# Miniprotein binders against a7ua95r516to809, part 10

Target 1, 294 residues: a7ua95r516to809
Amino acid sequence: ASLSLLSISDLVPDLQFIFFWMSNAIEILYFIQQKSPAYMQTIELMDDKAGSKESLLSATISANEEAMTILEEVIMYTFQQCVYYITKTLYVVLPGLLDCNPFGTEPSSEQCRRAAGVCVCAVCVMPEAVRRVVSVFQTTSDLLQQYQVHSEIQSQMFAYLFFFTNVSLFNQLIDKGPARGWFQRSRVLQIQASVKILLDWAKGAGHNHLAQKFFAKFCSTVTILASPPQQLSQMSWKALCAEHPSLKPVQLHRILTQYQLMAELGPLPIWQPSSEDEAYIYRTVDLLESFENH
Short names: E, the ipSAE of ESMFold2; O, the ipSAE of OpenDDE; V2, 0.75 times the mean of E and O plus 0.25 times the DockQ between their complexes.

## First folded at step 24 (miniprotein)

Design X2 (at its last look DockQ between E and O 0.78; V2 from the best seeds 0.00; counts 0 for: pTM E .751 < .8, SAP 74.831 > 70)
Fold by OpenDDE base, look of step 24:
Structure X2 (fold): chain B 294 residues (1-294), chain A 101 residues (1-101)
Amino acid sequence: as target 1 above (294 residues)
Amino acid sequence: SPELKEIAEELRELALELAEFLREAIELAEKLGDPELFREFLKLIAKFIRLVLEFLRLKAELKEKGDPELLKEAEKILKRAKELIEEAREILEKAREELEK
């Protein structure tokens, strides 16, 4: 119940505090890493007065290691907290993306209307369900930039968020898709268009490579489902495996089976898994993606 | 909690102060050729950042559980942080005095 009310805007104050410490910890860590070697060298060049040099060096190394260790712990903790809060927000808004009709006239967000009147920015012209998802990513990007978080950490953050989004959307589509009619061609085309808007945003935000990489499974699934029966029925199992390497055999088999049922296609020998893959198509444990392996 | 927000802001201010002290300490250490000053500040940073981490965890827990006892702990953390900043100030003052000799 309480999760349904959680917006990214409500989390901004908490996220700002976390990003502040994350950024500062990173800055201090890099500063120490840059300065420590010079100091150690200075100690090494000092005249050895009765073993004092070795003790000083050892003490400095120990102090450096301690400082770096605790800074790394802060960075990791703050990163995890950011991910935790942002993914909670994504969890709430992502289901709307699958039900979204991007071809319909949906009203622009009230927030943009209030601030600028008729905002014609790329986000404001998006369908509401897509805009809500993009808003989470955009807010995250804005905060990362505001606090000048190191680019590597930014990349890792978006990598994880895209990973989470892909897993969530993929699992929902595979698990609930047949029952909710998301495998119907018209619905698939809506999903495809919605995802394209999200990917276009990611491209515009400079995250094209990450988006392509981490959305591969979901995009492959949608691409297959969006394919006309005439075209897809001509593709062999091997060809589909080669074209969609992100999909496990069990996943591809499930998609094709559901497609066959939905399109009222008879048995297609051309989609028969290879002898090598035949054992894998029954590994139902591998059907849904896991959130843990990242 | 307004009190928790106040503590958070004070910790930010202390962090900024410590950052300035660290910069100065490095400059002084280079001028004095005293690597011990650098070591002392590394220790202070480690202690301070530990307090920050404790506070971050406490703040997160307080948000989830709403336990008023956690606010008292936050106040203790702030007190300890202020003590560390004062220690850093004293170390710098000593180093400045040494440079003037």
Scores: ipSAE 0.542, ipTM 0.820, lowest interface PAE 0.9, mean pLDDT 89
Fold by ESMFold2, look of step 24:
Structure X2 (fold): chain B 294 residues (1-294), chain A 101 residues (1-101)
Amino acid sequence: as target 1 above (294 residues)
Amino acid sequence: SPELKEIAEELRELALELAEFLREAIELAEKLGDPELFREFLKLIAKFIRLVLEFLRLKAELKEKGDPELLKEAEKILKRAKELIEEAREILEKAREELEK
């Protein structure tokens, strides 16, 4: 039996322990890295008439290597544990993004619109499903900052979390989209709006570059699906590949097939794969992404 | 469990204390020009961090399995950590004494 993880809030005490030790180990590692060369040089410059200099240098190098090795091991272990727990939470909450409607309004929003002369209440409505995902990212960011984790490690953490998010959303959309009706145009537009909220969070949090890099595949998919038929039908296979380099041929082919079904379009000659790509559009092993390709 | 939380907090306090010892020890080693003292502190750090890694693995295992006998192993880790802190105190006192020579 597996342990159940319901929310990021339930994990905070465990994550606090892990981030504390990660940050402490990083600080010690950095301190040793800065100080060790000076001590090695001191040994090398010693006036050693007794001939003990080389033995002392060797012993000091060995002790340094042992300390650095175990510190690096703890840092790697704690990083992996954080990613493990956080992604288990993300796995549970991410599918809700595909089902939610960010365009919905409350019955009382009319009164807010009239009273303010402009609708300020509409900008405060975040779908619960989007809020749950943002909460995971924000809690992670807050903990990393609280424990003063080195900025390079923080970037690596969010790189993986965004990678995981992209893979999870892409795989769910491709695999379950037909059965769930997620390729309907109104649903695609809702998904696009929900993802924009996540991208806005990432930009505001200082992670715009990472989000642009790691969400590319899912964003490309949604962009294609959201395109008006008149516009998309004018783009050749070659042009679509150039516009969306993050998509593999089998993935692009599958997306266009789903688009054709939803838009009630027959096969389009302009979407015929190039001769070079023809061999790859049926490679089903390449359709879904692996969570292990970070 | 409440017992594991108490052990974890004690380990945290010992880690903070060790960090303070490390800073002082480095300063004393620089004043003395004694690479052996620096080497001794590196060995102490390695021993302590190894215990921290053992504790983190036990904590994760306890969360997944819920085996109460793992708390006894955590207590052994805490005892060894306390012994390492006393070793650190002894090394610092020796270094201070050497500086006065």
Scores: ipSAE 0.677, ipTM 0.860, lowest interface PAE 0.8, mean pLDDT 82
ESMFold2 (binder alone), look of step 24: mean pLDDT 84; pTM 0.816

## First folded at step 25 (miniprotein)

Design Y1 (at its last look DockQ between E and O 0.83; V2 from the best seeds 0.00; counts 0 for: pae E 1.9 > 1.5)
Fold by OpenDDE base, look of step 25:
Structure Y1 (fold): chain B 294 residues (1-294), chain A 101 residues (1-101)
Amino acid sequence: as target 1 above (294 residues)
Amino acid sequence: SPELKEIAEELRELARELAEFLREAIELAEKLGDPELFREFLKLFAKFIRLVLEFLRLKAELKEKGDPELLKEAEKILKRAKELIEEAREILEKAREELEK
């Protein structure tokens, strides 16, 4: 199936199988970790028949380490596979978030239409583009809960997914935003509203801290772009750097330059980078975020 | 493929059986004072989980490449897994008999 047709629903059977093994491997790993000390103690309390005890202990330790190592490999592999499949679906749906008009009357989700009643859940009232993104996260959350995956692994999963989402949205906005008109104030306000819906979902799902942390760059960008010209023109480069520490100097400079062009503002000396940052504002290699840094 | 789904389900069932065997083996090992029983089961478990990992990789590859030869490999994995479960069952049966003794 073309990537364009890939929905999270199509991946659910595969993800279920992967989550099954991930959860089981975690459970068994913890079980072995809990039982092994008692077992080792039992060996230690046995009568030492001519050095057999040390050999037995060594053999048991080795067997335990081997089992744990393989379990860890399963956990790592299944985690990676989950991330791989989920990020593929995100890649498809995330561009729609930037084009979304959350203030428009979009019809309820097809799933809710099939239900005999109008579902008024928070997801059903979302714009379609936002709902598609949230559906990926919600499905992931539901599967993690269904298989009772350890909370730490759940947190790591969402951390990565939010990271990926932030990088994807940020890069698209910076790279394509001017050409797509996403830097226009009306469009920025739409994007801001859409992101707020996503953040509200993350908060409701118990991932508020992670969402705030990993969406910081995208949120900062949107916040700057959403700022009225009268307000933003009064903020110095240093003040903007301090308020938006997640942005690199080159990123902030790019955003402000594009903002200036869009708002038809003349040169603003107050936005001039500091002498310290001046060397960095032209480092275009640092403009876009990398997916490799997580 | 339907065949791959069947293999996946069978492996899941074997995993459940092995988990039960592992729990019982721990209990029996404690009662018998036999640390070798636990070690043997850990080894069997490690072998089984290796097969599961291999199957997971194979399944992912089959999804991407669609190579029918991979299905034959999956069947071999399942066969090996079944053999491990039977070995585990036999070990437990012997341990049970020893306890009744």
Scores: ipSAE 0.524, ipTM 0.817, lowest interface PAE 0.9, mean pLDDT 88
Fold by ESMFold2, look of step 25:
Structure Y1 (fold): chain B 294 residues (1-294), chain A 101 residues (1-101)
Amino acid sequence: as target 1 above (294 residues)
Amino acid sequence: SPELKEIAEELRELARELAEFLREAIELAEKLGDPELFREFLKLFAKFIRLVLEFLRLKAELKEKGDPELLKEAEKILKRAKELIEEAREILEKAREELEK
């Protein structure tokens, strides 16, 4: 059957056009910034015959500022357009990470060892749901490098894409996790393995620091759910907060309480928040993350 | 659309030419001791880049709406961009002649 047409490959021509203008605007902006101080100094050293030096300097500063302003506007707009197109594809493909099995029906290392005796290269494949997400990141990385986009802008792009990925996965896990069975230990281990593939991609692409920073909330959640419930029951609320500082009190408490119920460890809350934290564990406005940067 | 793609390609080539002109304008301004040359060219450059931004916004709107009147606006942007490039070319040619005396 025909599936969704939201694919990163369909967006490549539009992204190529946008990256062309982004890269050129960045290069020209830095070129002007590099030359501007020396040029202003040249004007300051001119003879002031009839006071025209001050008028020339003022007019030149104004022209310089106008050019830089419009270049910055082009960079901002093209960045926003890239983010818009890329995140629309991410939004569609990210939920599949929570449902997929990266181990497949057979162990991946055994499948690869089996193929080593025979020339069958297609046997060792990444799970399709993970491949779709990696393809978005890899295509973005390839385009940024193809158009020689400044490394600072590349980092800002991936910072936002990792932020978006974390928010999308975390919110879905919190909202849909209990109903979808995603809190079950075997499912959590599958999710953990899928996220590890993304983290390995980010490390190989030179974005390890960004991925570790922006995936922290989702990774903390998965770490908690991958821990045996009896082990967690031995830890105090304060210790759990200290171990998982990326989670807000309401988020941590909700995760622990839902995990306790799934593990059938009784209906009474095991983890007792401090008096200060009790005010925050019922703030449902703080439960889900915003897609907007702050 | 095919027409929009052709306009985009022409605008891209004009931008490449303008970037080369900017590099030359700075060199000529230094050799001639003429800071007004750099300022004049920078103002033309800003006008051109503003047209590019307008084109980028029209391209996105045309993809969303498909309004053929927006394509006509894109053609006007290209015409204005060509006029700015010709103005820039004339300024540089005059500066080159002045340097050669």
Scores: ipSAE 0.519, ipTM 0.823, lowest interface PAE 1.9, mean pLDDT 80
ESMFold2 (binder alone), look of step 25: mean pLDDT 83; pTM 0.803

Design Y2 (at its last look DockQ between E and O 0.82; V2 from the best seeds 0.00; counts 0 for: pae O 3.0 > 1.5, pTM O .742 < .8, SAP 74.114 > 70)
Fold by OpenDDE base, look of step 25:
Parts: sequence; C-alpha cells; structure tokens
Structure Y2 (fold): chain B 294 residues (1-294), chain A 106 residues (1-106)
Amino acid sequence: as target 1 above (294 residues)
Amino acid sequence: SPEELKKEAKEIAEELRELARELAEILRELIELAEKLGDPELFREFLKLIAKFIRLVLEFLRLKAELKEKGDPELLKEAEKILKRAKELIEELREILEKAREELEK
C-alpha cells in the first residue's frame, strides 16, 4: 500500500540531504588528498630533533588515513542510500513501462502545465508511464549536478540504475510476459518504442554508452520478440547467439520457445541449440537475472 | 506524535547542514592559513576534528534512516546528542582557526 504512493518527488528532500553530505565528503576527501603530501613534505624537511620528526610524520599519516577512511565510509554509505531510495521508486514505476502504449495521446505532465501551460518539451510529450521512469532518472541527474558530484560517482550511479532497470524489466518480461501478453508482436512493438524513448533520453543526458551496455539484454530480448516470424525463422541458433551475445543460452531458448508458442510456429529445427549449448538450456537457475551480481 | 518526531529530525538535519557549511568555510580558510604558517601540527589537529565531525554525521544519517522506519523517541534523543557534539566540534575548530589567525598576524 505505502509503496504505491511513493513518488520521486516525495524522496527529493531526503535525497538532497544525502547528496549534500556525499558531495561534501568527496570535496573534503579531495582537499585532504591534495594538501596532505605538502604537509608531509614540510615535516620531512624539518630538522630532525631527537626523533620528533618521525613521530610527527607518523602521527600525521595516521590522522590522514583515519580521516580518509571515515570520508570514504560516508561516501559509500550515502551512495548506497541514494541507490536504495531511487531503486525503490524505480521498482514502483518500471512495471508501467511494459504496459505502456506510447502510440496513444497522453496529457503532458501536470507540473509543466501549471508552470508554462502546454509544454512541448521532450519529457512532456512522453507517455505517462515512460515519463515517470524518465523523471526518476532526470531527478537523479539534476541532483547530482546540483551538488556537483564527481563524474565518476555519477557514472557509477547511472550504471547501477541502468543495471537495476534492465534486470527488473528483463525478469518481468521473461516471467510475466507470456501470461500478460507482452510477447504478442503488437505489445512488443509498444515496449520497443517505450524503451527507445528511454534510451533517447539517456543519449541526450550523455549516458548513451552506459545505457547501451546495461540495457543490452532487455533490448536483445525485445528485438528478437519484435522480429517478424518470416525473418526470425530463417535465423539459426548460432546466428541468434552471435547477434545477441548478452543472452545466456537458457534465456535465448526460453525467448524462442515463447515466441514459437505465440506465433503458432511448429518446431523449428534451425533453432535447435548446438550440442555445446544443450546442457545449458535447461539451467533454469540462470534464466532470470540477479540483482546481487553488480 | 510520529509527525512531530519527523519534524524534529528534519530540524536537526537542517542544523547539521548549516554546521557542514560552516565546516567547509572553516576548512577552506584553515587550509589557506596552514599553508601560510607551515604548521603540520595544526593540520593534524584539524584532520582529527574533521574525522570526528564526519563520523558524527554518518551516525546521524544512520539514525535518520532508522527514525523514518521506527519513529522512536529514543533515537531522536540520540540525534540531539549528536547535534550537540557536532556543535562542540565546530566550536573547537573555530577556536583553532582563530588561534591560527592570531599567529599569522604576529
């Protein structure tokens, strides 16, 4: 019940606090890293009065290491908390992406309507379900920029969020897709269009490489399912494996089996797994992606 | 009430933000002064106090997360203690900074 009401806007105050401390910790860490060598050098250049220099140097090194360790802990903790809150929000909005019809006319965001009337910005013309997902990513991006978080941390954040999104969408599609009719070509084309909008946003936000990398598995699945039967039935198992290397043999086999059922195709010998892959296609434990392996 | 506890936690969070801003200002000035004075002992003392302050902030962040889930008045009391200690550390840093300024003027 409470999760269904969770919007990214409701989390912004908490995220702002976390990002504030993350950014401050990074800044302080950077200052220490930049200045500590100069202080150590100053100590090293001091006259060695009865071993006092070595003691002072050791004490300074120890204090520096302690401060850096604590700062790193703060950075890691705040990063984890950001991921935790953002992924909770994604968990709520991502299912809507699979049910979205992007070819329909949906109203612009209420927020943009209130501010500027009819907004025709790229986000406002998005389907509501897609816009909700994009809003999570955009809010994250805006906060990272607002607090001038280091580019590496930004990259790591988006890498994880894209990973999470891919795993979530892939697992939902594989597990629930047949029952929900998401494997029907018309529905697949809707999903493909919705994902394209998200990828286009990621490209516009400067995250094209990360998006292509981390969405590869979901995109491959959607691409196969969107393929016309006449085209896909001409592709061998080996060709499909080569074209979609992000898919494990068990995953590809499941997709093709469900495609065959959906398209009412008879058994296709050309899709028969190789003798090498035959043992792997029955490893159902490897069918769904894990959230833990990132 | 749970709402009152959330409000108080928010107030503590805002005060800690203000202290963090002040810390950043103190640190910037202190770094500049330390460079001018060439005093490694001063730098070491600052590092120790900074580490203590950041540790308190981390503790508060953890408590804040727990307060959202449990709404426990005892956690709020702990947060208040953290805030008090943070204020004390900032005051110590201010005193060190003032001493450094005085030394530079001599």
Scores: ipSAE 0.103, ipTM 0.587, lowest interface PAE 3.0, mean pLDDT 83
Fold by ESMFold2, look of step 25:
Structure Y2 (fold): chain B 294 residues (1-294), chain A 106 residues (1-106)
Amino acid sequence: as target 1 above (294 residues)
Amino acid sequence: SPEELKKEAKEIAEELRELARELAEILRELIELAEKLGDPELFREFLKLIAKFIRLVLEFLRLKAELKEKGDPELLKEAEKILKRAKELIEELREILEKAREELEK
């Protein structure tokens, strides 16, 4: 038995079983919701000999509530289990996005030439680290579609997976970035290209809205870090806050500090925080994001 | 061994999936019969049996997750008990289905 999660392919059989029951529970729940009013009305129309109609109606309401409760519990449990296992695999593969070099992949790679007619050049350019993350998202999408899971549940699942991805990448970059050299300009441009590949996948999969919403903090961070010094040095603190509302003052301040080090810029007066933000730029408790869904 | 426990749990999971397919067929027919008979007590029994079956599924899902993490053979015995109870429930549903068919023919 391993102490850490394996790849997504190792979890597929377990996920198939969980998605099977999630989908079936949703279908049964929908069915009961559609049929119960008709049967309650049938009870109301019955001849009430010996006054048993009220007892039958009460018992039927109780049975309906019990069935709905357990179906909702199974749906919630299966959703949580899927998310738990999928995010464990994401946690293992996501750090590689910060280290990979998407610019070193050739469009005419051996994989692309062998698969001519079955792949697109963008797929053949994808670095292994990005491919591993995309594979988790794609496998999840394929399973949801295979089991015909309701579209609202599919959206909720990807909303959480994108949220988790954003928190994981942002926290890793902020926390480990200085030691790993991830704030160097060439690395930031590589990270930006890798994230663009993820965003392109999300758009092609029909999740563009969710990705734009839930990747905002990490994307804002990378956008600032990738900006040319000539352009960024002309933007005031207030302008940067307005352009990047997903970033807390402590986070923006840390990002600008790392940018100054990377670009060998001295202090810039226009980057001084506003008086209202000055109280918050040293709140270390607010620097990293929580994985709790709020 | 851990692999043998995983294989046995997979076999039990497959049997439970087959019972789900059987359940779907029984439920579809029971609902048609309940509508034809105008019998809301049949619908109430359907709701009760669904709740019982889904509770067994939830128990099995939790047990399967625990078995995967711990590899305890006693958890496999519990999984076999759940499967046995699920089969008994399907037979109970079949009896209700047959009674409903007979009642309609009267």
Scores: ipSAE 0.683, ipTM 0.856, lowest interface PAE 0.8, mean pLDDT 82
ESMFold2 (binder alone), look of step 25: mean pLDDT 80; pTM 0.771

## First folded at step 26 (miniprotein)

Design Z1 (at its last look DockQ between E and O 0.83; V2 from the best seeds 0.00; counts 0 for: pae E 2.6 > 1.5)
Fold by OpenDDE base, look of step 26:
Structure Z1 (fold): chain B 294 residues (1-294), chain A 101 residues (1-101)
Amino acid sequence: as target 1 above (294 residues)
Amino acid sequence: SPELKEIAEELRELAREAAEFLREAIELAEKLGDPELFREFLKLFAKFIRLVLEFLRLKAELKEKGDPELLKEAEKILKRAKELIEEAREILEKAREELEK
């Protein structure tokens, strides 16, 4: 099936199955971990009949370790599969976020239209492109909650999803932004508003810290591009580096160069990289973010 | 496929039974003072979970390739899983009988 046709709703049955096993494996793993020490103590307290105790203990430990290892493999595999399916869906919907005009009158979701005509719920007032992205995260959250997945695993999953989203959006903006006109102030303001809706959702979902951390690069880029020329032209390279520590020198330099071109600004000496950063601004290999660095 | 969905649902039910059996086996092992029961059950459980992992991988592959041979393998996994659960049930029944003695 073409990637373009895959909605999160189409993946829900598969995700439900995976989440079931992930949650169940976690629960069983914890259960074994909690009960195994008491059981080992019971063996240790048994009368040693001709060295049978040590052999029995060793055999029991081995069996326990085997079971736990397989459970861990299930947890890891199911986690990876969830991430794979969800990121595949995100990959399809994320480009729409950059083209979205959140200030336009877009029609409410079809589901809310059917129920109430004009729904004014937070989801229904979202632009369709933003709603599609939020729907992926919300569906993920709902499934994690439905299957009562351990909070640490939930946090890890959202960390990765936010990481993936940031990398995807950042790379698209840097690579295609100039050609698509996404560096134009009006478009940047649209992107900023769209991302704010996503961040507000993340905050409401209890993932504010993770969202702030993992969206830092994209948010920094958008913040710089949204800045008025009068303001940004007064900021030195060092000040910008300090304010946007998530950006590599090569990334900041690219953003500023494209901003300069878009705003038709002449060369700004104040934006000249420091002598320390001068060697790094030409490292084009570091320009785009890698999906492997997580 | 509807067949794969059915296999998946059956495995879910078997998983629920396996979890219940594991809890009971631990309790019975504690009451009987029989660490061998626990060990035996852990081994069976490990085999069952391994089959589940195999099925998960197979399901993912089947979704991508649509190979009818993979469906046959899924059916074999389900059959083996049922056999393991039945073996576990029999072991627990014997353990219960011993406790009543």
Scores: ipSAE 0.425, ipTM 0.776, lowest interface PAE 1.3, mean pLDDT 88
Fold by ESMFold2, look of step 26:
Structure Z1 (fold): chain B 294 residues (1-294), chain A 101 residues (1-101)
Amino acid sequence: as target 1 above (294 residues)
Amino acid sequence: SPELKEIAEELRELAREAAEFLREAIELAEKLGDPELFREFLKLFAKFIRLVLEFLRLKAELKEKGDPELLKEAEKILKRAKELIEEAREILEKAREELEK
C-alpha cells in the first residue's frame, strides 16, 4: 500500500461515483420492496385460465429475488469501497493528531484570514493535523448529504469510521507512545484537546452517540494518562477495571505500567491485578486492537 | 484514464435511464394487469445491475493494478449495458402502446 500523499480531495471524484451507485441502489431496492408484494398478490388473484399462474408466480419471485440480491451486493460492495478509500486517507492523517499542539500556538489559517480578518478564532486554533482529520469526516458527511444517502447508512458509515479512528489512534499510542514521549502530561493534555475537537465535530454533525461509543477505548486511555499519578496509585486494580471497562486487562496493565515509569513512581508495579486477570495481562496478542472487530 | 472516465459517465447516464425505466415498467404492469411485464423488466434490470457491479469491481482493479487490458473489458461492459437498455426501451415502448389501446 502507499502511505504517501493521498488526500481525501484526490479521492472525491471516485467517492462521488461510488456514493452515486450506493444511493441509487438503496432507493431502487426500497422501491422494489414496496411494490413487489402487491404484484405477488395480484398474481395470486389471477384467473388460472391456462394453468399458468403457479409458473408465473414462481418466475416472478425468482426475478424479484435476483434483482434484490444483486442490489444488496452493490450496496454492500460500494459501502466497503467507500470505507476502504476513506480509511486509507484517515490512516495517513491520524498519526499527526498525536504530535500536534491544539492550544492556539499555530499560525492563522487562510480560512480565518478570509472570514473575519482576525487570526484567532475557533477555526484558527485548529492545528493542521486536526484539520486534516476533520476534513476527511466533513467531506464524507458532505458526500453522504449530497447523494441523499439514507440516514441509517450514514450512521453505519460513521460508526465504522469512528471505530477505525479509535483503533488506529489507540494502537499507535500503545505501540509508539513511550518512545515518542506521548505519555508525558503536556503531550497527553494536547492529545486530549485534539480529540475534543473531533468529538465536538461529531456532536455538531449529529453523531455524538456513535463517537462516544466507538472512541471509548482511546478516550479511556487518554483519561488515565491525564490523571494525576498519585491519584491513580491510590486506586485498586479492580476499581480501575470498573472505571475503564473498554480496556482489556493487558491494555490497562500496559498503560498503567508505562505511565508509572514516566511519572517516576519507581520500577516495581504499583497496581496488582487480580489472580484471574494475571493470566491475561501478558497476552501480547490482545494488546493491539484488530480492525476486524466491528 | 480519460477513456475510463468517459465510460463511467456513459454508464452513469445509462443507470439513470434504467432506474426511470424500471419505475415506469412497474406502474405500467400495474395499470395493464400484466405481471409478465414486471417479471421481464426485473430480469433485464438484474442483468444490467450485474454489469454495474462488474464495472465497479473492474474499476477498482484497474486503479490498483493499472492494467490497460482491463480498459478493454470496461468497454465491453459498456457495450453490453447499452444493449440491455435498448432492449428495455423496446419492451417499455410496446407496453406504452398496449396501454393506449
Scores: ipSAE 0.413, ipTM 0.770, lowest interface PAE 2.6, mean pLDDT 80
ESMFold2 (binder alone), look of step 26: mean pLDDT 83; pTM 0.800

